VH-VL binders against Large ribosomal subunit protein uL10m (mRpL10). Designs and how they scored, part 50

Target 1, 224 residues: Large ribosomal subunit protein uL10m (mRpL10), of Drosophila melanogaster (Fruit fly) (q9vpl3)
Amino acid sequence: RGKINIQRPKAPHYERARVVAVTQPKYPELPKAKSCFKTRAERTQQQQENPYNEIIAREVRNWLDHSRLVAFFHLSSITADDIFRVRVQLHKQNLHLKSYGSKIIEQAVKNTRYEAIVPLFHSNHCIVFSPDPEKTAALLRIVRRVPQMVLLGGIVEETMLSRNQLVAYAQMPGLHAVQAQLVQTLSQAPGHLIQQLQAHQNSFVQVLDVHAKNQMNEETPKST
Short names: E, the ipSAE of ESMFold2; O, the ipSAE of OpenDDE; V2, 0.75 times the mean of E and O plus 0.25 times the DockQ between their complexes.

## First folded at step 5 (VH-VL)

Design x47 (from s12 with heavy chain H106Y; framework fv_anetumab; at its last look DockQ between E and O 0.16; V2 from the best seeds 0.00; counts 0 for: pae E 3.9 > 2, placed apart)
Fold by OpenDDE, look of step 6:
Structure x47 (fold): chain C 224 residues (1-224), chain A 120 residues (1-120), chain B 111 residues (1-111)
Amino acid sequence: as target 1 above (224 residues)
Amino acid sequence: QVELVQSGAEVKKPGESLKISCKGSGYSFSDYWIGWVRQAPGKGLEWMGIIYPGDSDTRYSPSFQGQVTISADKSISTAYLQWSSLKASDTAMYYCARTLYDSSGYFDYWGQGTLVTVSS
Amino acid sequence: DIALTQPASVSGSPGQSITISCTGTSSDVGSYNLVSWYQQHPGKAPKLMIYEVSKRPSGVSNRFSGSKSGNTASLTISGLQAEDEADYYCSSYAGSNTYWVFGGGTKLTVL
């Protein structure tokens, strides 16, 4: 009994193949999942009449106020499935990916300290929120693998940072690591100073000893 | 200034192993993806794969998956492309290139190319 | 091999405008604004001319422009010059596993 290769099933007999081909339910092409991200134009038009815009705006404000890390991304074109995958990855790191319409963002940040971010939202965008600024490196690591996401900038500990500044921030050793290094450096400093001081003293003593020995040798009269 | 310098031309026989290199300078090597592109004589460009030297995350084209190995040593700012067993069909110019940003796939800086000739 | 389709050759006279097309599928060019164009002179490494469909890197002439409609991306070169004679390749995100593909290339001849 020939081992049924489950990985490469033998092509059915041509007659059976024809019947199967004809009887295969033409599943309506799943409507090309309209990119969950409605074009900016579509989003803008729908947002004007939505009574829930205020609620959503409050939500955005709440996220901004409670986040110590906020990153803004441009989306070139991304499928819902891709977004979902990224979202899951981010979520595992306690990073929260959200997408809002530009009008909602404008409404949310109007007359607030965040008003300066409005120009960043001229295209399809998403925002990642985190309560932990130490997650910046993790965030960048994840999104660097997603070609559809382009980092525009962000807010870290209430400071607005450019893309380059965020990248630089992520590369910095954690506060604890820096503190540890500082402590280590400071702990070594006294030892070095002591060594240097001792070295100078020892050198001085050696020179004096040599001088003393030389003087003693000169005072010994050659008893002829 | 950003520069990618590749190793010299190689002449090999079928069945031999080969490792060519690409050294980056003038930028943070670990923070940018670096890719390899093949161009057979008189033919077009073929995207082979990319690597992120910072964590060695590597992405291959399906056509090159298992055929070559891309690696990087961030300590010396060098990326590698290697074959375990060369074929005559591997004869080509090989370019390394840096991505413009992240995994965008846009190569903004290119090496000078390494010509690999495999002949019996 | 999933390759983007380009015309094998295009030609134009100095001062004219020419367009090179790059046709993919709905799963690559049609789905993503992740198209780039490269110029390659004989014996030289490719040069990035356009990225993200229409953006120009620093140092690239404004004579080069890019656009996309449906599954087709286009590179337009205005005011054609002799130095523009080269091979041109389009590239796009392929839609899976973070890999990219190149077009077959187009040879541009300046008459």
Scores: ipSAE 0.272, ipTM 0.684, lowest interface PAE 2.0, mean pLDDT 85
Fold by ESMFold2, look of step 6:
Structure x47 (fold): chain C 224 residues (1-224), chain A 120 residues (1-120), chain B 111 residues (1-111)
Amino acid sequence: as target 1 above (224 residues)
Amino acid sequence: QVELVQSGAEVKKPGESLKISCKGSGYSFSDYWIGWVRQAPGKGLEWMGIIYPGDSDTRYSPSFQGQVTISADKSISTAYLQWSSLKASDTAMYYCARTLYDSSGYFDYWGQGTLVTVSS
Amino acid sequence: DIALTQPASVSGSPGQSITISCTGTSSDVGSYNLVSWYQQHPGKAPKLMIYEVSKRPSGVSNRFSGSKSGNTASLTISGLQAEDEADYYCSSYAGSNTYWVFGGGTKLTVL
């Protein structure tokens, strides 16, 4: 990490080029038979790239830690204009489209429960992050108009979901519908109100948990 | 249970208009693409177009653009296919079909078909 | 405007495995993993057998499998049964404007 020089005026490009050209050392051309040695520029790039990889990996870890919704997609051939339009539409819904190299993802999820996602990133892909798990339906609504983005699965509230489980989650009633059901339960006969409220809340949690588990278990076994 | 029920067979003359329907039930109608597929007698399937009833986003095969109109009325869970002027070559079976929730291209439920016969 | 080429017919004996091909171009089958297969018995609506190249919907027998290599997708039916006799159509995403195309169809005869 270094401080940026905000107060330093930007030198004219031609002045910088002139100074660099005068001071540039003339390295001898390497013999044809000795092309195995690293150049000075390659060593400098390698050193810079190593620290940059860790910075990017920490960025990915931060997204994973602060996102209640993460969705993984295979990305087929798509134009830059189309992916830009999709990114803008997603951003309007607080959905953040990102793409990282598989090595960066592997480094970011190392020693976490999410290591199982690494194989998803061996081919062309993208990831959508959001702090808002209620935006899952909006995400799928946008993406279904983009056949080049194929849903693979996701993470909702720190629970890994298969494609089918994430789709089912998106179709469940929203928070206000769950709240309305709780109010409706309170209006029932007084004799068992506490027991029924407890059971009703547990039933909603159990249905979501069982549904996610059943979908995940059914999708986990592969014949090929 | 998901069902797509289409309107009955039609016998028409060239130049007449026609609107056939497809009513969906057992699912959230506005959340799935509905498509139309043509099959001329003894011929293969032809993809005509799709509509997303939630916002009426409508897409056509280039071969059918301007030839037919696809529409939907989500308040009665019904999609439509219509012609302003039928031709004899429009004689075919017409299927409506619903896509997978998160897709625009895989028809997982199909109507029974509507036979349209156009003869002079 | 885009055509998917299938053989007009294929045949096999009960218990045999057969493969039906679907050849497109580098702009459709070659560019996208967005291929599906439909089965149609005479007088009936089509049924989705395979989507996303190789995925089976719930209720479709594991005797049906799909694959893709280059510009050609393939449907393989193992352990042929008499009820497999039908027409089979492939379908692929065709690029811009969110439209799809069908192949010409393949008649499968179980001998």
Scores: ipSAE 0.373, ipTM 0.710, lowest interface PAE 3.9, mean pLDDT 79
Fold by ESMFold2-Fast, scan of step 5:
Formats: C-alpha cells, sequence, structure tokens
Structure x47 (fold): chain C 224 residues (1-224), chain A 120 residues (1-120), chain B 111 residues (1-111)
C-alpha cells in the first residue's frame, strides 16, 4: 500500500527526468479507432472521472498556492535534451518548469480565483513556478535564448499580468514597495487580461517567426 | 552520507596567493550550489559567494566581489576559494556549505572549516 | 554587507524557554519566508537548526521552533539544556541584488 503525500511541489530528479525524456514510449497512435472504442467526447468525459487526474490536479493547486511567480508560455516543438537543459538552468534559481494537460489544469483551477487561465492551455504550453517574484528578470533572460518558449503572461503576488506587464515588472529591480505598486497599477480585469494574453501570444509568435527567419537569411556584415 | 571535506589550515604572508578546497561526497555534486562563508576571529558569519558546479555560474557578495575568486571542478567534486594577494585582514576561518537554490536562504550541510592565518 | 540585527547575548536557566530575535527590513525578512537559524558550538562548524522560518531539519529537537512577524524572525528554545549553550545566527534571503545576509549572532548562556 502506497500513500501519496503531495504536500509540496518538488523539482524532478535530473537523472530520472533525463531518462524519461529520452526514453519516451514511441507507441504509434492510430487515428482511426475501431467502433469498439469510445468517441473522443466519451473518452474525454471518462478521463475527467479518473482519480489519478485529481492527484495531479492537487499538485497543480499546490504549485499555484506556494508560488508568488507563475509564468505561462506557449511551447513549440523542442527536443528532450533542449528542454532538459532549460529545466536545469531554471531549477538552480528556484524556477520550476512544469507541463500539464489542459484537462488537468481545468480540474485544478475550477472554482478558484485562477479559473481565468484555462483558455491559455488549449494549445501546447508550459508553466514556470517560483516562490520568488524577483526571479522574473532571470526567468525572461533564460527564455530569451529558447525561441520555442513564448511568454503569454503570468501571475505575480496573486495578480494576473499580461506579457507586457510582466516584462515591465521584470525591469524594476528596485524597491519591493515600488514593485508592489506597479503590480497593483498594471492589474486588469480577468476577462480583459485573458483576451490581451491570447492576442499578445499570437502577435508575438508571428513577430518572432518573422524576426527569426530574417536573422537566419540575413548575411552577416563583412568585417574587413 | 552527505559530507563536505575542506583542505587543511594555511599560514601565509601578506602578498602571497592561496587556493583552498572543499570536496563534496555522498550526493550529486553538480546539482547543488557550494557557498563560502567567512568568520573572522571572534566575529560572526559573513557570506562571500556561491557557485553552481554544473556550469560554474557564480554569485558574489558585494563585499567580496573582486577580492576573491570562487571556482569548481565538477569532475572531482571540488569547489575552490582563491586569493591572488592575501592581506592580514583575510585571517579567518573559511567554511564551505551546500545549498539547493541560489535564493534558498540557508545551507544544509557545512564543511569543517579551513583556518587561514596571514601574518608577517 | 547588510547584517540582520540580533541581541549580542541572551541567558536562561535549565528548563526555561528563551527567544532570540532577528530583525531585518521589508526587503529581506519582511518580504521572504526564507529565514534560517544556525547553532555554533566553540571550535565547530555551524549547524542548521531552522529553515524557511519554522521548518526543522531531520534530527533537530522539537524544542527549537521558529516564527516571523513583519520584519522580525524569532528562534524559541524551550526546555533549555546545558548543551544549548552556543552562538546562534540567523540568515535570510535578501533579494537577487544581495542574495544572502547573516545576523550578527547571539551568545546563549545557560546559567
Amino acid sequence: as target 1 above (224 residues)
Amino acid sequence: QVELVQSGAEVKKPGESLKISCKGSGYSFSDYWIGWVRQAPGKGLEWMGIIYPGDSDTRYSPSFQGQVTISADKSISTAYLQWSSLKASDTAMYYCARTLYDSSGYFDYWGQGTLVTVSS
Amino acid sequence: DIALTQPASVSGSPGQSITISCTGTSSDVGSYNLVSWYQQHPGKAPKLMIYEVSKRPSGVSNRFSGSKSGNTASLTISGLQAEDEADYYCSSYAGSNTYWVFGGGTKLTVL
């Protein structure tokens, strides 16, 4: 008999995380299921009643409750080795990169103050948690070098911030009182904020794609 | 069992260089920061800096930035504290200690200390 | 470096309870639940007694407890014993500009 004690969010053991990442099962999924299989809607409803999903949802709530910084990212295709290196760089600074299915997130935040974040997780995503809001600058510095991760927005001191507001917060390394005032001043209504986060994600991803392609195709000026 | 073992006591003259060591065992050395803490005779503890051996990322105390060099060799699970030119005021006990995050605010395991005496 | 303020000394009798204060600012103790306490016996390395304000490492007696109110953290030692006679240091995370600060230390005498 095992007891599951999910008291505190824990960083993954790096050797185990690496083994899991590189030895991911390559079992082919057949898109054409036989009639004996349930429909997508029925499978989704069945998954919502899975007791293991509730255990993981409690882990997510625990992360949200213990974190003063939560950052949401769109995550494009990235190798297991690359994401492992990013996770290590974040972990040493008390920044914890996590990925959860959209249904798990929905279960975790249902009937909580965080319910407004659900729409952010309908695409490929990841979340970074930290007990230290001053680490926002370090986080953005690290992800600047990871084009597969695009900032959508976040939560600082339980206040939801858009991408631009979070970037502004990161550039204020001064007094904590000043940062707290900025967070209060920059805060938005949850519905409006979610619309801004979704719009910024689409616009920012498009701008980054154009910029990345231009940088790859642009000739390096000759230094003669 | 987790252990941090430091090099032996040193007696030096002002102007001499010195490098002391701290070897970790019983844990994954590259997954923890190693910090250096100074204690002058009869005085309290002063944080000097920390290093992450996995990539040699380093944080220095404002008081010790530019006065000492912290380095590590993860292949032999050893961290170092180095002076290019010692001063009499560097006479102190130097401890190494382990921490999980640069922002954790605590050290969970400590070395036994290295006494450095600088006199003419 | 920025130091946290502790009383230079405190004394108590066996079986009594004593409290050691550690006062910082809103940028360290007041902002973070990342306060730790260390015990140091003469000629020995410091030993972690309390971390994250109130948590005890494995092997530390439950006679030791920690708390925090505003900018002041406190270490309380109940059922005082002769072996508790030592120097006690607090420390705190102080933000990404400074990282670590220590208190000046408190000498506990068991009379």
Scores: ipSAE 0.534, ipTM 0.778, lowest interface PAE 2.0, mean pLDDT 81
ESMFold2 (binder alone), look of step 6: mean pLDDT 91; pTM 0.935

Design x48 (from s12 with heavy chain R59E; framework fv_anetumab)
Fold by ESMFold2-Fast, scan of step 5:
Structure x48 (fold): chain C 224 residues (1-224), chain A 120 residues (1-120), chain B 111 residues (1-111)
Amino acid sequence: as target 1 above (224 residues)
Amino acid sequence: QVELVQSGAEVKKPGESLKISCKGSGYSFSDYWIGWVRQAPGKGLEWMGIIYPGDSDTEYSPSFQGQVTISADKSISTAYLQWSSLKASDTAMYYCARTLYDSSGHFDYWGQGTLVTVSS
Amino acid sequence: DIALTQPASVSGSPGQSITISCTGTSSDVGSYNLVSWYQQHPGKAPKLMIYEVSKRPSGVSNRFSGSKSGNTASLTISGLQAEDEADYYCSSYAGSNTYWVFGGGTKLTVL
């Protein structure tokens, strides 16, 4: 008979194996005598940033390195059941919905050409990754029915695209070579794209603020 | 702890139906895809299709679409590969294997294989 | 249904290094960093040796390494040992119309 093990209900094998492999050598056990009094250096080592943040940041970099399609979304209030159904639908199309903290994303893209995307993730967000850029049309079809997910932009073939450019890409014949050429034609300097993505993010926040204000000022004049 | 256990060898005649099984244990069966890979005698590996047991979503290789049916019963952690009418060319070793994503391109754990022999 | 091209056989002596190539097209190996390698001993199920071009599962010797250049992926085995004698298969993601393809396999002989 096998042992009863503590199961990790939703931990993916791939991600779990990577986390275990990376964390194994980092903190070797010290002899008892050395644990009684910690030097300044030992205290500094213990005060280092959460090692899991570094591991998850490496996971994000791996997703970016292996994904030829990356799409960025603002995520409004959505139930766990609804987001799970969306994740399953996306997964069937080789589209992988991920959510990471803004600090993790900043750590992952630091010193890369994509560092400028960090401001997009200071509010509720999610990212969809895929190795298959041909799935852009399938992605947009699925997300069209999820009003809580608002497309901000993305990266296709290492080229940053605005929302409108991603929509245009999705409507092409679907041949890899033709789509790659389109990406080159539609692409803009990263600075211009980031400015556009930030403007969309800020506009969405402004719309939410106006909506909230209108709700607070709501009255029921009927029968009064 | 992770294990995939397949049903025993089968000897059939052309035209007969067959259903073979692959039982997973030691992991969350509904969170991984199960793929079926065929190996004809003296030949290489060829994938036939995959299934996500959580919702029974299935993808088939173009070479095997319409020739076989893949199914799963998550309540007993078992996946199945089924033929309605066997041909002599179906003689092969059949493996089930686990993968995290339908696009990952790799299978991390494999069953021991089921030998299917179809002859008159 | 598109098969990747591998040499039918390669050979080496104990302690030597050998490389097995896996050649595809710009629509599979050239487009995606999703190449895996499997080792199969006679009468046994395949074992995953390399995934995502160059990554090793836990329990696989660091003598096994993977790489990719253009449309060709390579498996390199250093410090050859008798137990490395087996068939080796490569596999790649090949896009949404095909999903996965396998190579024809390479028989490694250790002299």
Scores: ipSAE 0.006, ipTM 0.443, lowest interface PAE 14.1, mean pLDDT 76

Design x49 (from s12 with heavy chain S30T; framework fv_anetumab; at its last look DockQ between E and O 0.33; V2 from the best seeds 0.00; counts 0 for: pae E 17.9 > 2)
Fold by ESMFold2, look of step 6:
Structure x49 (fold): chain C 224 residues (1-224), chain A 120 residues (1-120), chain B 111 residues (1-111)
Amino acid sequence: as target 1 above (224 residues)
Amino acid sequence: QVELVQSGAEVKKPGESLKISCKGSGYSFTDYWIGWVRQAPGKGLEWMGIIYPGDSDTRYSPSFQGQVTISADKSISTAYLQWSSLKASDTAMYYCARTLYDSSGHFDYWGQGTLVTVSS
Amino acid sequence: DIALTQPASVSGSPGQSITISCTGTSSDVGSYNLVSWYQQHPGKAPKLMIYEVSKRPSGVSNRFSGSKSGNTASLTISGLQAEDEADYYCSSYAGSNTYWVFGGGTKLTVL
């Protein structure tokens, strides 16, 4: 058989996914509604819009705020077996594959600098979150095997990167590679070289602080 | 810069085994899929299979599954195509090719080809 | 096995625009933007001309363009030149199991 096309019913599974998201440990419990005092339309709107959409949107915002790597993909049709395999392989690398409705994404990024990403979600999509920006190379390696996932761009260390910039970032040495290079250097040299390396490390931190300050100044509008 | 160099032409008899090679240079060999394409004399291109040398993940066209073995040795940046028992119908030009970095199956760099002749 | 259908041959005069078609199904060409086009001169390895439906790699003339409508991808060569005489192959993701297929090829003759 050349194709396997397992499709889940959209409406029931979407509502079950919303309920599952509400049960996450860190989110507050949904308020109990006195639904018998409201019209059917008001109860449906309150139940569907406020408790589900806002909780899910806060979940997305929490992922965005606490992920140092975020990658956006266009998602073509994919079998349940294939997406499960991809999700498992990504999870082994601390990469978390998620998909949310476009309106939920819009709510999550409203009034943030990330509003520019909203148009990316007008078509089928998925998002990969990770606290580990050094996993960018692993992410790109895994998704190269998944033609249904087409990279659109990403966010690394709070910086929006185009597709080409994200690919270039993935080719840079990671923190572990820098640490390995330092260990190798230290094993070749005496203690006064260690002192010199600490001075270089402090200079590097200072350069990063200057870049962060310059980025913050550029992003903060002047007020009066 | 990027170069794929294949092993030389082969003349074999039916039933013999064969392993041809494709050595990649000028790029990070483990970070790109490398694939094999067959072209019988006077015929079109046939997609055979692809391997990711970083972990040996290997995918085959249904037409070639079980007919050939694709492998790689990342320590010497070399991919292989192997037959356990050649048939006369295996007479063809065999190309190896590398994908674009972020694109599966779109071959930008090609080897020079290895002509395999199987005659009885 | 899936198959991509191309015309066996196409001809044109220098300066004309020529279009080569590549027809698949809704499960492959119709569902994915993973169509590429290759040019092959006699005795040479193929050369990538178009990838991801419409993108040109560096060094490929802007006379070559690609598009897709429904289940059919198209390669268009404008300003036809004698050096464009070659075989042209489309390739597409097969829709499952992470493999690709080539079309049967189209011989372009420049007269």
Scores: ipSAE 0.000, ipTM 0.443, lowest interface PAE 17.9, mean pLDDT 75
Fold by ESMFold2-Fast, scan of step 5:
Structure x49 (fold): chain C 224 residues (1-224), chain A 120 residues (1-120), chain B 111 residues (1-111)
Amino acid sequence: as target 1 above (224 residues)
Amino acid sequence: QVELVQSGAEVKKPGESLKISCKGSGYSFTDYWIGWVRQAPGKGLEWMGIIYPGDSDTRYSPSFQGQVTISADKSISTAYLQWSSLKASDTAMYYCARTLYDSSGHFDYWGQGTLVTVSS
Amino acid sequence: DIALTQPASVSGSPGQSITISCTGTSSDVGSYNLVSWYQQHPGKAPKLMIYEVSKRPSGVSNRFSGSKSGNTASLTISGLQAEDEADYYCSSYAGSNTYWVFGGGTKLTVL
């Protein structure tokens, strides 16, 4: 009991891909000869499905809640040795590369402030977590050498940032105060952000309306 | 059992070069950073820098950058702290210590210390 | 270099509880939950007593506890014993420009 501390993010566990590959037999070669084993495996999956998913979803929520930097990546085909090498480079700088199934992520963020990230995980993906937002520049420098990882966006100081905003954040002078100020600037008060979006939409509608009336109906601008 | 064993005490004259060592055992040496911490006589602890032996990546304290060189030889699980030209103000106890991340904030295992005395 | 502020000395009697403060800035203690405490007996290497504000390594007595409020971290030693007499240093992560900073140290005397 208390085997998993759900209130604190865990460091990544390094896996030996070669050991896993060597010790894992190829069962499809003898599926019918192993019918009892196959049935047992199916029963094990049924028994563990819901409790296991909830435990891992809770782990994901803890990573999200306790990390000041979260970066989301699309992950193309990559060898186990290459991703392990990337994990080592990240881990030494307290950057934690994690991969979770889309269903687990959806379960983890449902009814939370992070629910908006779900569409990012409909394809192959991975997430990098860190308690240190100043590590954003180091993260992007490492990932620049890994073409299989494509930055989608992230969360810095609890603020959702697009790819371009996260890249801009990484290019700042590196002073803590300056970085915090950028996050505050990008994160407008809800009222102000809504007003800005509405003003932009109104301006766009006005431009379209003026254009349409000048091109197709010259009388409309004169009669309100 | 994790252990860091440091080289023996040194007595040097100003202007001489020196290289002291810290050998790790009982763990995967290339998976942890090794840091150096200085303690002048009767004074407190000062962090100097850290090295990741797996790729020789280093971080220096702003106060010690350019004053010392930190290196490692992963084939013999040993980290080094080196001076090209010693000063009397370098007289101190020097500790090596292990940390998991460059930003972890703590050192979990410490060497016994190497006393360096620089006097004419 | 930047040092965290600790009282130079503190004293207590056996069985008493004492607290040692460690004050930094918003860029170190105030920003990161990465504060550690070390115990150093004369002529010996420092020993990690507390890490990440409040966590204890295996083998460290539960009489030692850590906490943090704003820019100030605290080490509390309950049920004070003679062998607790030592110098105590705090340390904090201070961002990727500085990495580690140490406090000036506090000499604990058990009277």
Scores: ipSAE 0.527, ipTM 0.786, lowest interface PAE 2.0, mean pLDDT 80
Fold by OpenDDE, look of step 6:
Structure x49 (fold): chain C 224 residues (1-224), chain A 120 residues (1-120), chain B 111 residues (1-111)
Amino acid sequence: as target 1 above (224 residues)
Amino acid sequence: QVELVQSGAEVKKPGESLKISCKGSGYSFTDYWIGWVRQAPGKGLEWMGIIYPGDSDTRYSPSFQGQVTISADKSISTAYLQWSSLKASDTAMYYCARTLYDSSGHFDYWGQGTLVTVSS
Amino acid sequence: DIALTQPASVSGSPGQSITISCTGTSSDVGSYNLVSWYQQHPGKAPKLMIYEVSKRPSGVSNRFSGSKSGNTASLTISGLQAEDEADYYCSSYAGSNTYWVFGGGTKLTVL
């Protein structure tokens, strides 16, 4: 009786294989949120007819208003599964990945301070929202693992940043560290100033002393 | 200034182990992927794999999976490429390179290369 | 081995424009705007010339430009100079298994 290699089970007889293939429960592929990654064209077409566009636009506005970190990404051909994986990873860091149609974005930001972002949404895109600007580094770290996501720019603390600026921001020490450094620098400044002032005074006094000594030596009459 | 400095040329025999290094400086080493590229003498570039030093996430080309090990020590800003058993066919120039912003591609900075010669 | 196809060699005279093609498949070059171009002089490390199909890194001459149509990416070098003589490699995200591939390389000769 040939040792049943559990690691490489012998392929069943072709008839059995056929039956097994047909009887394998087709687990409904969890609805890959296909809806979230419709092509731009599909999204645009659907958005024109969606009575809920206003509701969605309001949602986008709400996210923008309550987020201290907003990052915009271009999406290359990415699968729903890949997006889901990224979404899960981001969510663990309290980063919220959303995708909206360009028209919805336009509607949402029309006549608002965010209107400048509209040009970023000419292609398939997604947005990541966070209430915490300190999560910028974490965001970039996660996204850098996903070549299909290209950072376009973002908003941090109500300031629009280019891609490069956002990357630079992520590399900066935390606010507290910077504040500590500033305090340290400021605390050292008075000491240096005092030293410089004292050095100048001391130099001045020395020069005056030398001058006074020279004058005294000139006034000593050569006793013939 | 961003710089990648690789270890010196290696001459080895078949069956020997080898570990070559790439030290990064002038940037946050943990925030960028580092890749390795092979170039056999007179041949083209071959993408081997990349590593993210921040968490040691490593990705290999199918052609190099199991053939080499890519690692990194973030404490000294150094990436490594190693073989357990060298073959004559491993004779090549090996480059380390930093990715511009994302995984796998757009290598913007390159090391000077490490020549590995495997000869009996 | 999934390789991008490049012409083995291209030549041009000084001042001319030349184009190097890089042909992949619908699963790589055709699906993603993740194509890079590298210049390599003899005995030197490669240099990134173009990324994301058409973007130039800082310090790269505007004589270098990139484009893509279908499954083919192209590098165009305008105003060809003697210093442009080198090997050129394209690279692209391969899609499956999250790896990248290089083209076979093109030797550019300036006549």
Scores: ipSAE 0.018, ipTM 0.585, lowest interface PAE 5.7, mean pLDDT 84
ESMFold2 (binder alone), look of step 6: mean pLDDT 92; pTM 0.945

